# VH-VL binders against Protein mesh: the designs that were tried, part 32

Target 1, 209 residues: Protein mesh, of Bombyx mori (Silk moth) (h9jiq1r811to1019)
Amino acid sequence: GVAGIFGDPHIVTFDDLQYTFNGKGEYVLVRVDHSQLKLDVQGRFEQVPRNIHGAVNATHLTSVVAASNNSQTIEVRLRPQHAQWRYRLDVFANGKRVYFDRTALRVQYFPGVTVYQPMYVLNQSEIVVMFSSGAGLEVVENRGFMTARVYLPWTFMNQTRGLFGNWSLDVNDDFTRPDGTLASVDLNNFQSAHRDFAQHWQLTDREQR
Key: E = the ipSAE of ESMFold2; O = the ipSAE of OpenDDE; V2 = 0.75 times the mean of E and O plus 0.25 times the DockQ between their complexes.

## First folded at step 16 (VH-VL; framework fv_tafolecimab)

Design q5 (from n1 with heavy chain T102I; at its last look DockQ between E and O 0.70; V2 from the best seeds 0.00; counts 0 for: pae E 2.6 > 2)
Fold by ESMFold2, look of step 16:
Structure q5 (fold): chain C 209 residues (1-209), chain A 122 residues (1-122), chain B 106 residues (1-106)
Amino acid sequence: as target 1 above (209 residues)
Amino acid sequence: QLQLQESGPGLVKPSETLSLTCTVSGGSISSGDYYWSWIRQPPGKGLEWIGEIYYSGETYYNPSLKSRVTISVDTSKNQFSLKLSSVTAADTAVYYCARDSIYDNYYYFDYWGQGTLVTVSS
Amino acid sequence: EIVLTQSPATLSLSPGERATLSCRASQSVDYYLAWYQQKPGQAPRLLIYGASNRATGIPARFSGSGSGTDFTLTISSLEPEDFAVYYCQQWDNWPTFGGGTKVEIK
């Protein structure tokens, strides 16, 4: 299964439900917490940068942090356009910045996780994270915007929670809140997805990785 | 054993193009392990990074100079070069070439040429 | 652009004294800071990388400390060869250098 978050922010759940939300802050994208299978993927959303006409009424993904089982925690951050030198994304392994910009550094191995830059990429605009649990994370920068996809093997089915849904093969229960209640979301109303569902998956400082 | 040596004219007229070459000896510029930089220092002043090149030809430039700078590499001669167009007196400086290295996830410039003074005057 | 401000501009000391040189960044650069020494008529020489790691062949009297925005180079007991100009330089973004601190004989 595949779920993702794109551009403006647009979300596609593991059950192929599509919706838009415009929340700011830190959110659970997908979480699994079972006896021998753990996954935590979180996203940070910030206001779209100001232009000459002032603030834009939208948010965008700027960071994804992930860990699975006993792995090191991997964070991928979007660099601001004014700070984009030879890297478009920053990558951190357990809080230590790591680089993929040299031949010997393109694939790096950490406890429980492998991280690499695809062979055609020279500027860290694409990063792939592969956990020993079978979970995968792909982060792509394109024209200053971050896209993320989470790939899960069937062993995670029916066990996921968060903005990417519960992977039940039924879109009707993907808007399940942390307390188990089902949100009624009007997909034609961007405020509905945030107000009625996504804000409940927002993290506090003590809950962030 | 690795050495970097700048070469080129020491005097350039205003509005013309400053051209320098860095020759690398005791090591290979074709290595995927390093970036190759130009850095300048106006007399009595501090250092300014101009830009860099990877052996495959990818370049990155100081944004304040980008419109006037071209860095290129010739792997067959083990050299990389700088062209700075439309120079003024403000471009008078000692120009260094340097190697950009990484160890334990930290970058630094480990080898520098001796520097060459370029004066812009007419 | 990340601006590095070094202070003082000039530090007048005698051999055997302790030198403390400051570098302040306009925004956090975490630990991505290097220190260089430059003697008259010479290219800079790497002293410290990663804020606190001595480069190969650098004497133990040189030490670096700090993180984020505030960094210090310390020379515990000045030798005659240590009277030079010192530059900090950050690697968090495209490279920028501080304005330098000249350490001169009092």
Scores: ipSAE 0.482, ipTM 0.778, lowest interface PAE 2.6, mean pLDDT 88
Fold by OpenDDE, look of step 16:
Structure q5 (fold): chain C 209 residues (1-209), chain A 122 residues (1-122), chain B 106 residues (1-106)
Amino acid sequence: as target 1 above (209 residues)
Amino acid sequence: QLQLQESGPGLVKPSETLSLTCTVSGGSISSGDYYWSWIRQPPGKGLEWIGEIYYSGETYYNPSLKSRVTISVDTSKNQFSLKLSSVTAADTAVYYCARDSIYDNYYYFDYWGQGTLVTVSS
Amino acid sequence: EIVLTQSPATLSLSPGERATLSCRASQSVDYYLAWYQQKPGQAPRLLIYGASNRATGIPARFSGSGSGTDFTLTISSLEPEDFAVYYCQQWDNWPTFGGGTKVEIK
């Protein structure tokens, strides 16, 4: 299954439910907490920078952090505009910055996870993270915006929680809160999605990776 | 050991195109481990990065010069070149080619050519 | 672009004295700061990379420090061959250089 976050921003759950998200801060995109199968993907959302037209009342994805069983923590971060001459994204492995724009560095292996830049890009505008569990993360920068997709094997079905919902082939349980309750969300009201569902998946300071 | 050498005309007329070539010896441009840059220095002044190229042909330019700069690479000759169009007196400078390296995730220019003076004059 | 301001513009010292050169960035460049030495008629030579790492073959009397926006190059005891112009250079944005500090003999 695949879930993703796009644009300013829109979320597509593993069950292909679409809704608008306008939260600021750090949130759980997908969390699996099984005894033998764990995955934690978090996203950071910031205010969209001012443009030639002035202030923009929207947020955008600026960072994605992912970790799995016995793996290093991988963070992919959108570079500020002033720093985008050669690289669009920064990558951190256990907090250490790593680069992928040289032939020998295009694919790098860390404990429990492989990270690489696809061969058709050179400016780190696309990064792929593959965990030993088969879970994958794809981060793409396009025209100043960060997109993230999470790919999961069938073994993760019915075990996911977070903004990307419960992958169960039933959209009716996608808005499950951390406490297990089901939120009633008006899909035509982005405030409802945030107030009734998304804000409950916001990370506190001590929970942030 | 690696050596870089600039070559080209030392005199260019205003509005014409400055053209230089950097010949690399003692190492291969096609190694894929480095970027290759042009940097210039007007007489008695500081240094200005012009742009860089990867062996694949990927280029990045200084925004202030982007509209006038073209950098190319010839892997068969182990050379990379600079073209700067519509030159004025302000483009008079010593032009250096240099290798961009990375170690422990830090960048630096470790090898430089000796530089070549290009004077823009009528 | 990120502007690097070096101070002083000129530093007059005698052999054996300590030289302290400053480089200030218009915004944070983390540790992506390098130092170069340039003598008349020569290309710049790398001294320090990553703010504090000495390049291969550089004498121990050269040291770099700093982070964020403020960086310092120190020559603990000047040798006659150290009188030259020194440039800082950042890699957070496309490469830019400071205006340079000339270390001249007093």
Scores: ipSAE 0.800, ipTM 0.901, lowest interface PAE 0.9, mean pLDDT 94
ESMFold2 (binder alone), look of step 16: mean pLDDT 92; pTM 0.948

Design q7 (from n1 with heavy chain D104E; at its last look DockQ between E and O 0.72; V2 from the best seeds 0.00; counts 0 for: pae E 2.3 > 2)
Fold by ESMFold2, look of step 16:
Structure q7 (fold): chain C 209 residues (1-209), chain A 122 residues (1-122), chain B 106 residues (1-106)
Amino acid sequence: as target 1 above (209 residues)
Amino acid sequence: QLQLQESGPGLVKPSETLSLTCTVSGGSISSGDYYWSWIRQPPGKGLEWIGEIYYSGETYYNPSLKSRVTISVDTSKNQFSLKLSSVTAADTAVYYCARDSTYENYYYFDYWGQGTLVTVSS
Amino acid sequence: EIVLTQSPATLSLSPGERATLSCRASQSVDYYLAWYQQKPGQAPRLLIYGASNRATGIPARFSGSGSGTDFTLTISSLEPEDFAVYYCQQWDNWPTFGGGTKVEIK
């Protein structure tokens, strides 16, 4: 299965439910906390900068942090446009910055996780993270916007929670809060998605990676 | 052993295009291990990075010069080149080519050309 | 743009003296800082990379230290060939250079 976050932010769950929200801060995108299988993927959302038409009341994805089982933690962070020299994205392994800008550095191995830049991509605009658990993360920068996709094998089915849903094959329970209650979300009002569902998946300072 | 050498006209008229070539010997420009840069130094002043190129043709430029700069590579001749358009007297400088190398995520320019003075004057 | 400010602009010293050159960055560059030596009519020569690592063939009298925003190049005992201009340069983003410190004979 695949779930993703795009643009404005627009979310597609593992059950193909689509919705938008306009929250700021750090949120659980997908979490698995089973005795034999762990996954934690978190996203950070920031206010979209002012443009030539004035203030913009929207947020966008600026960072994704992921770990699975006993892996090192991988962060992929959007580089500000004024600092997009050779790199569109910054990549950190357990907090240490790493680069993929040369042939010898294209694929790098860390405990529990492999990180690489696809063939013929040299500006770190695409980064692929592959965990030994089978979980995968793809992060792509395009014209200053970050898109992220999480790929999970069937061994994760029915075990996910967070903004990407529970992968139950039923969209009707994807808006499940951390306490297990089901949110009633108006899909025609993305304010509802944040107010009634997403804010409950927001992380506190103690929970952030 | 590895050597870089700049070549090109030493005098350019205002508003014209400055064009330089760096020839690499004792090593291969088509190696995926290095970037190749142009750096300039106005007489009596400090250094300014102009931009760089990878053997695949991917380029990155100093934002202050980006609108006027083109860097290109010819791997068959083991050369890379600089074009700076619409020059003024402020573009008078010694122009260096340099190799961008890395070790353990630390970057540096380890080999430099001897430099060539380009004067912009009417 | 990351601005590197070198101080002092000029050091007037005698052979055998210790030279201490400062480089301050406008924002943290972690350890991504290099030092170069330049003599009149010559290209710069790499001395130090990664704030503190000597390049191949550089004498032990040259040492670098610092991280973040404040960096120092030290020449423990100046030799006649060390009278030159020294530049710091950061790699946290596209390369920028400091304004230089001229070490001249007193």
Scores: ipSAE 0.457, ipTM 0.744, lowest interface PAE 2.3, mean pLDDT 88
Fold by OpenDDE, look of step 16:
Structure q7 (fold): chain C 209 residues (1-209), chain A 122 residues (1-122), chain B 106 residues (1-106)
Amino acid sequence: as target 1 above (209 residues)
Amino acid sequence: QLQLQESGPGLVKPSETLSLTCTVSGGSISSGDYYWSWIRQPPGKGLEWIGEIYYSGETYYNPSLKSRVTISVDTSKNQFSLKLSSVTAADTAVYYCARDSTYENYYYFDYWGQGTLVTVSS
Amino acid sequence: EIVLTQSPATLSLSPGERATLSCRASQSVDYYLAWYQQKPGQAPRLLIYGASNRATGIPARFSGSGSGTDFTLTISSLEPEDFAVYYCQQWDNWPTFGGGTKVEIK
């Protein structure tokens, strides 16, 4: 299954439910906490920078952090505009910055996870993270915006929680809160999605990776 | 040992195109481990990065010069070149080619050519 | 662009003295700073990379320090061959150089 976050921003759950998200801060995108299967993907959302037209009342994805069983923590971060000359994204492995802009560095192996830049890009505008569990993360920068997709094997079905929902082939349980309750969300009201569901997946300071 | 050498005309008329070539010896441009840059220095002034190229042909330019700069690479000749169009007196400078390398995620220009003076004058 | 301001513009010292050169960035460059030495009629030579790492073949009397926006190049005891112009350079943005500090003999 695949889930993703796009634009300013829109979320597509593993069950292909679409809704608008406008939260600021750090949130759980995917959380799997099984005895033998663990995955934690978090996203950071910041205010969209001012443009030639002035202030923009929207947020955008600026960072994604992912970790799995016995793997290093991988963070992919959108570079500030002033720093986007050769690189669009920064990558951190256990907090250490790593680059993929040269042939020998295109694919790098870390404990429990492989990170690489696809061969058709050179400016780190696309990064792929592959965990030993088969879970995958794809981060893409396009025109100043960060997009993230999470790919999961069938073994993760019915195990996922977070903003990307419970992958169960049933959209009716996608808005499950951390306490297991099901939120009633008006899909035509983005405030409802945030108030009734998304805000409950916001990370506190001590929970942030 | 690696050596870089700039070559091209030392005099260019205003509005014409400055053209230089950097010949690399003692190492291959196609190694994939390095970028190759042009840097210039007006007489008595500081250094300005013009742009860089990877062996694949991927280029990055200084935004202030982007509209006038073209950098190309010829892996068969182990050379890379600079073209700067619509030159003025302000483009008079010593032009260097250099290799930018990386170690432990830090970057630096480790090898430089001797530099070649290009004067823009009518 | 990231502007690097070097100070002083000129530093007049005698052989054997300690030289301290400053480089200030208009914004944080996160340790992606290098130092170069340039003598008249020559190309720049790499001295320090990553703010504090000496390049291969560079004497121990050269040292770099700093982080964020403030960086320093120190020559513990000037040798006659050290009188030259020194440039700092950052890699957080497209490469930019400071205006240089001329170390001249007093």
Scores: ipSAE 0.685, ipTM 0.872, lowest interface PAE 1.0, mean pLDDT 94
ESMFold2 (binder alone), look of step 16: mean pLDDT 92; pTM 0.944

Design q8 (from m5 with heavy chain S105N, light chain A34N; at its last look DockQ between E and O 0.90; V2 from the best seeds 0.00; counts 0 for: pae E 2.2 > 2)
Fold by ESMFold2, look of step 16:
Structure q8 (fold): chain C 209 residues (1-209), chain A 122 residues (1-122), chain B 106 residues (1-106)
Amino acid sequence: as target 1 above (209 residues)
Amino acid sequence: QLQLQESGPGLVKPSETLSLTCTVSGGSISSGDYYWSWIRQPPGKGLEWIGEIYYSGYTYYNPSLKSRVTISVDTSKNQFSLKLSSVTAADTAVYYCARDSTYDNYYYFDYWGQGTLVTVSS
Amino acid sequence: EIVLTQSPATLSLSPGERATLSCRASQSVDSYLNWYQQKPGQAPRLLIYGASNRATGIPARFSGSGSGTDFTLTISSLEPEDFAVYYCQQWDNWPTFGGGTKVEIK
């Protein structure tokens, strides 16, 4: 299965439910806490920068942090536009910045996780993270915004929680809060998605990985 | 061992295009392990990075010069080149080519050409 | 653009003295800071990479330190061949160089 977050936060759950919200801060995208399977993927959202017509009333994804089982933690961070050059994204493995900009460096191995830049990518605008657990993360920069997709094998079915839903094959229970209760979300109202569901998955600074 | 050598006209008229070539010997420009840069130094002044190229043709340029800079590579001749358009007296400098190398995710210019002075004058 | 400010602009010292050269970045560059030496009529030579690592063939009297915004190149005991101009350079963004510190004989 696949779930993702695109552009202004447009989310597609593992059950193909689509919704948006304009929250700021850090949120749990997907979490699995099972005896044989652990996964934690978190996203950071910031205010969209001004354009030539003034302020933009929206947020966008600027960082994704992921770990699975006992893997090293990988962060992929959008470089601000004024600091982009050879690299559109920064990648950190256990807090150390790493680069994929040479043939010998395009695939790198860390404890429990493999990270690579696809061969067609020239400016570190796409990074793929592959965990030994079978979980995968793809992060892409395009024209100043970041998108992310999480790929999970069937072994994770019915075990996910967070903004990407619980992968039950039923969209009606994807708005499950951290305490297990089901949110009533009006899909025609992005305030409802944030107010009734997404804010409950928001992290404090001490909860970040 | 690896050597870089700049070549091209030492005198360029204002408004014209400065063209330089860097010839690499004792190593291969088509290696995927290096980037190749142009760096300039006005007489008596500091250094300014102009831009870079990877053997595949991928480039990035100093934003202050980007509108006037083209860097290209010819792997069959083991060379890369700089074109700087619409030059003025401010473009008078010693021009260096340099190899961008890496160790343990640190980056540096480890080999430099000897430099060539280009004067922009009528 | 990351601006590197080197100080002092000129150090006038005698052989055997300790030289301390400063480089300050306009924003954090982590440890992505290199030092180069340039003698008259020559291309720059890499001395220090990654703030503190000596390049191959560089004598032990050269050392680098610092992280973030403040960096130092130290020459513990100046030798005649060390009188030159020294430049810092960062890699956290597209490369920029400091204005240089000239170490000259008193």
Scores: ipSAE 0.574, ipTM 0.816, lowest interface PAE 2.1, mean pLDDT 89
Fold by OpenDDE, look of step 16:
Parts: sequence; structure tokens; C-alpha cells
Structure q8 (fold): chain C 209 residues (1-209), chain A 122 residues (1-122), chain B 106 residues (1-106)
Amino acid sequence: as target 1 above (209 residues)
Amino acid sequence: QLQLQESGPGLVKPSETLSLTCTVSGGSISSGDYYWSWIRQPPGKGLEWIGEIYYSGYTYYNPSLKSRVTISVDTSKNQFSLKLSSVTAADTAVYYCARDSTYDNYYYFDYWGQGTLVTVSS
Amino acid sequence: EIVLTQSPATLSLSPGERATLSCRASQSVDSYLNWYQQKPGQAPRLLIYGASNRATGIPARFSGSGSGTDFTLTISSLEPEDFAVYYCQQWDNWPTFGGGTKVEIK
């Protein structure tokens, strides 16, 4: 299954449910906390910078952190516009910055996870993270915006929680809160999605990686 | 042993285009392990990075010079070149070509040419 | 761009003395800072990379330290051949160099 964040931003759940999210802060995108299978993907959303026309009332994805059991933590971060030259994205493995801009560095292996820059990309505008479990993360920068996709094998079905929903082939249970309750969300009201569902997946300072 | 050597006219008239070539010997430019840079130093002043090129032709330029700079690579000749258009007296400098290398996720310029003085004067 | 400020501009010392050179970045560059030595009429030579790693062939009397915004190059005991201009250079953004510190003989 595939789930993702796009634009300013829109979320597509593993069950292909689409809704608008415009929260600020750190949120759980996907969480699996099984005894043998663990995955935690978090996203950071920040205010879109002011432009020549003034303030922009929107947020955008600026960082994604992913970790699985028996793996290093991988963070992919959007570089600010003024700091972009070779690199559109920064990548951190257990807090250490790593680069993929040379042939020998294009693919790097860390405990429990492989990270690489796809062929035909040199400026780290696209990064792929592959966990030993088969779970994958794809991060793309385009025109200053970050997009993230999470790919999961069938083994993760019915085990996911977070903003990307429960992958169960049933969209009706996608808005499951951390406490297991089902939120009633008006898909035509982004405030409803945030108030009734998304804010419950916001990470506290103690929970942030 | 790797060697870099700059070549080109030492005198350029204002508004003309400065053109230099760096010839690499003792190693191949067609290696994906390195970038190839141009760096200049006005007389008695510090160093300024101009830009760089990858063996594939991918380039990055200093934003302050981007509009005037073109760097190219000729893998068959094991050379890379610099063109700087619309030159003024401010472009008078010693121009260096250098190799950009990496180790343990750190980058540095490990090999340099001897540099060539380019004077902009009428 | 990231601006590197080196101090002092000139350092007058005698052979055998300890030299301490400072480089300050306008914003954090983590450990992505290098030091180069340049003698008159020559190209710069890499001394230190990654703030504290000596390049191949560099004598042990050269050492680098620091992280973030403040960095130091130390020459424990100056040799006659060490009198030169020293530049710091960052690689967190496109490469920029400091203004240099001239180590001259007193």
C-alpha cells in the first residue's frame, strides 16, 4: 500500500482516502507498534514563507523522520531556499548528515535500512529509504515543496495508525485516533479534519525525535 | 600523480569574455567521485569560488556570478573550461582550477592548479 | 551566503611560538569547515578538513577544533615554513572562504 503527502498539503491514505491537512508542528504519519514489526514515520509542518505578495496562510512539509525496529533513524529535511545549491534535501542517519551526490555515495547501507538517491538525480531532490521490513519512504523536493510517500508490504495491513490512516481497504476506519476511537470528519472542512482527527496525532515535545 | 593546469589568455579587454581551460593529468575527469571547480583570487585579496562541474556536465555556480559564468567539460580531452562574460577590472585575478573531493562525508579541495593570472585591461 | 570572518587579520610571531587562528561563521556550518595554507605565488594547500581532521601529509603541529560557528586553527610550534596566509572555508552551502589570516615573522 501507498500513502502520501502532497502540496500545501493534501494527504492520501493507504486506503486512497483524500483529505486536506494544514496543521503546524510534528505529527505521526504512520505508526506500527507490533511486537515483531515496528515502524514510525513522522512529519514536520511549518508555515509557508512569506512571498512578494505577503503572508501565505498555509503550511508545508519540511521534514520526515522514519525509524523501524533494528534500524537507524533516517531524517530527510528540506533545505531552505537560500541554502540550496547542490542539495535540495538534507539526509541524516542517526543524526549524522550524509550525502549522496557522488557515485560511491549514491547508495548507502545503514543498520536495518538502505538510503539512496535515484539515478538521474544529482542534487538530492529525491531520496529513497528502504527498511529491511520492506517498508519504504520516498521524499521528493519540487519547486521548494516537499512530498513524501510511504510504501508498505502486505504484512503491515491492519496495523497502521496515524495521519495516513489504518490500511485495511476500508476508508471508514482511516480517521482512527491514537486512543482507538473513530473520528467523525467532514471531508469538505479542513478544520474538521484537524480538530477532530489530526491534532490528536500531533507529537508533544517529549515524543518528538 | 594528479595534476591540474590552467591555460588561456592572460589579458582580456573589458566587456569581452574570459576563457580558461583546465587540463587534468594523472587521473580521469570521468570519475563520479569528484567535482571540478574554478576559484579565483584578486591580487592581495581572498578566494572566491566561481563554480563547479560534474563529469556528466551538471554545473553549480556562485549566485553572484551565475549570469556571466559558463563551465563546461570535455571528457575526451580530460579538460574542463571556464567562460566569464562581460568582464571588468573587478574580474582581474589569479584563476585556479581545483578538484573537489570527499571523505567521511566531508568535502574539500585537495588538488589545485598553479593558477593563472588574468588581467582585464584596455 | 555564509560569511566567514577570520581573526586576527595579521599575526606576528617568532619561530617556535604557538599560533592560534580564529574563524567565525555567520551561521552554523556544523563541522563542514576546512583550513588552507597559501604561500606567496602558490595555490592554497589543504591543511584541515571537517574542522579537526588533518589532511594527508600535514604535520602534527597543525590542529583544528570547533563546531557550529566558532573554529580554531592551532600551530603548536611555528616552523619557518609555516609563515603564510591561512584561509578557512565552509561547505555547508556553496563554498565560501574567510578573509584570511597572515602569519608573519616578528
Scores: ipSAE 0.792, ipTM 0.899, lowest interface PAE 0.8, mean pLDDT 95
ESMFold2 (binder alone), look of step 16: mean pLDDT 93; pTM 0.949
ESMFold2, look of step 17: ipSAE 0.558; ipTM 0.808
ESMFold2 (binder alone), look of step 17: mean pLDDT 93; pTM 0.948
OpenDDE, look of step 17: ipSAE 0.757; ipTM 0.887

## First folded at step 17 (VH-VL; framework fv_tafolecimab)

Design r1 (from q8 with heavy chain N105S, light chain S28D; at its last look DockQ between E and O 0.87; V2 from the best seeds 0.00; counts 0 for: pae E 2.4 > 2)
Fold by OpenDDE, look of step 17:
Structure r1 (fold): chain C 209 residues (1-209), chain A 122 residues (1-122), chain B 106 residues (1-106)
Amino acid sequence: as target 1 above (209 residues)
Amino acid sequence: QLQLQESGPGLVKPSETLSLTCTVSGGSISSGDYYWSWIRQPPGKGLEWIGEIYYSGYTYYNPSLKSRVTISVDTSKNQFSLKLSSVTAADTAVYYCARDSTYDSYYYFDYWGQGTLVTVSS
Amino acid sequence: EIVLTQSPATLSLSPGERATLSCRASQDVDSYLNWYQQKPGQAPRLLIYGASNRATGIPARFSGSGSGTDFTLTISSLEPEDFAVYYCQQWDNWPTFGGGTKVEIK
């Protein structure tokens, strides 16, 4: 299954449910917490910078942090525009910055996870994270925006929670809150999605990676 | 032992194009482990990074010079080159080619050419 | 761009004395700061990389410290061959150099 966050921002759940998310802060994109299978993917959303027209009432994805089972924590962060030259994205493995802009560094192995930059990219505008659990994370920078996709094998079905929903082939259970309750969301009202569902997946200071 | 050597005209007229070549010996430019940079130093002043090239042809330039700079690589000759268009007296400097290396996630210039003085004068 | 400010511009010392050179970054560059030595008529030579790591072949009297925005190059006891210009250089963004500190004989 594949779920993703795009633009400013739109979320596509594992069950292909689409809704608009416009919260600021850090949120659980997908979480699996079982004895034999763990996955935690978090996203940070920041205010879209002002443009020539003034303030923009929108957020965008600026960071993704992921870990699975006993893997190292991988963070992919959007570099500020003024800091972009060789690198569109910064990558951190257990908090240490790592680069992928050389042949020998294009693919790097960490405990429980492989991180690589695709061969057709050199400026770290695309990073792929492959966990030993089978979970995959793809982060892409395009025209100043960060996109993230999470790829899961069938073993994760019916186990996922978070903004990407419960992967169950049933969109009706996608808006499951952390407490297990099902939120009633008006898909035509992005405030509803945030108020009734997404805010419940916002990370506290203690939970932030 | 890796060696870099700059070559090209030492005198360029204003508005013309400065052209330099860096010849690398004792190592291959085709190695994907390094970037290859041009750095200049006006007389009595500090250093300014001009730009760099990867063996595959990827280039990155100093934003202040981007519009005038072209860096190219010729792997068959083990050379990379610098072209700086529309030169003025401000472009008078010693031009260095250098290798960009990395270790333990840190980057640095470990090998430099001896530098070549390019004077812009009519 | 990231601006590196070196101080002092000139440092007059005698052989055997301790030299302390400062480099301040306009913004946080983490530990991505290098130090180079340049003698007259020569290309810069790498001394320190990653703020505190001596390059191969660099004498132990050279040491680097600092992180974030404030960095220091220390020469514990100046040798005659150490009188030169020293540059700091950051690599958090596209490479930029400080203005240099000239260590001259007093």
Scores: ipSAE 0.778, ipTM 0.893, lowest interface PAE 0.9, mean pLDDT 95
Fold by ESMFold2, look of step 17:
Structure r1 (fold): chain C 209 residues (1-209), chain A 122 residues (1-122), chain B 106 residues (1-106)
Amino acid sequence: as target 1 above (209 residues)
Amino acid sequence: QLQLQESGPGLVKPSETLSLTCTVSGGSISSGDYYWSWIRQPPGKGLEWIGEIYYSGYTYYNPSLKSRVTISVDTSKNQFSLKLSSVTAADTAVYYCARDSTYDSYYYFDYWGQGTLVTVSS
Amino acid sequence: EIVLTQSPATLSLSPGERATLSCRASQDVDSYLNWYQQKPGQAPRLLIYGASNRATGIPARFSGSGSGTDFTLTISSLEPEDFAVYYCQQWDNWPTFGGGTKVEIK
């Protein structure tokens, strides 16, 4: 299965439910906390930077952090446009910045996780993270915006929670809050998804990775 | 043994284009393991990075010089070159070529040419 | 642009003394700071990379420390060949160099 966050603040769950929200801060995208299978993927959303016409009232994904089955924690972070030179994205392995900008560095192995830059990418605008658990993360920068996809094998089905839903094969229960209650979300109201569902998955400062 | 050697005219007239070539021996530009830089030092002053090139032709330039700088590579000759257009007396400097190397996510200039003085004077 | 400010501009010492050179960055550069030595008429030579790692062939009397914005190069006991100009250089963004510290005989 595949779930993701795309260009506009647009989410597609593992059950193919699509919705948007305008939240700021850090959120649980997908979490599995099982005795034999662990996964934690979190996303950070920030206000879109000012353009030549002033402030923009929208948010976008700026960072994704992920770990699975005691792997090293991998963060992929969007670099600000004015701070870019060879790199569009920064990548951190357990908080240490790592680079993929040369032939010998294109594929790197860390405990529990492999990270690589695809063959045709030279500016770190696309990074692929592959966990030994079978979970995968793909992060792509395009024109200053970050897109992320999480790929899970069927061993994760029915075990997920967070903004990417519970992967039950039923879209009607994807808006499940951390306490187990179902949110009533009006998909025609951009604020309903945040107010009624997503804000409950927002991390406190203690829970941030 | 890796060596870098700058070559080109030592005297350039104002408004003309400064052109230098760095010849690499004892190693290969086409290996894809390194970036290759031009760095200059005006007499009695500090060092200024001009820009860099990867073997594929990817370049990055110091923003203050970007409008006047072209760096190119010829892998068949194992050389890379600098062109700096519209020069003035402020461009008088010793010009170095250098290799940008990496170890354990650290980056540094480990090999430098001997440097060549370019004087801009009429 | 990340600006590196070196101090002092000149350090006058005798052989056998300890030299302490400072480099301050205008923003956090983590540990992405290098030190180079330059003698008159010569190209710079790499001494320290990543704030604290000695380059190949550099004697143990050279050491580096610091992280973030404040960095130090220490020469524990100056030898005659150590009287030179020292530059710090960051690469957290495109490379920039400090203005240099000249270590000279008192």
Scores: ipSAE 0.488, ipTM 0.781, lowest interface PAE 2.4, mean pLDDT 88
ESMFold2 (binder alone), look of step 17: mean pLDDT 94; pTM 0.953

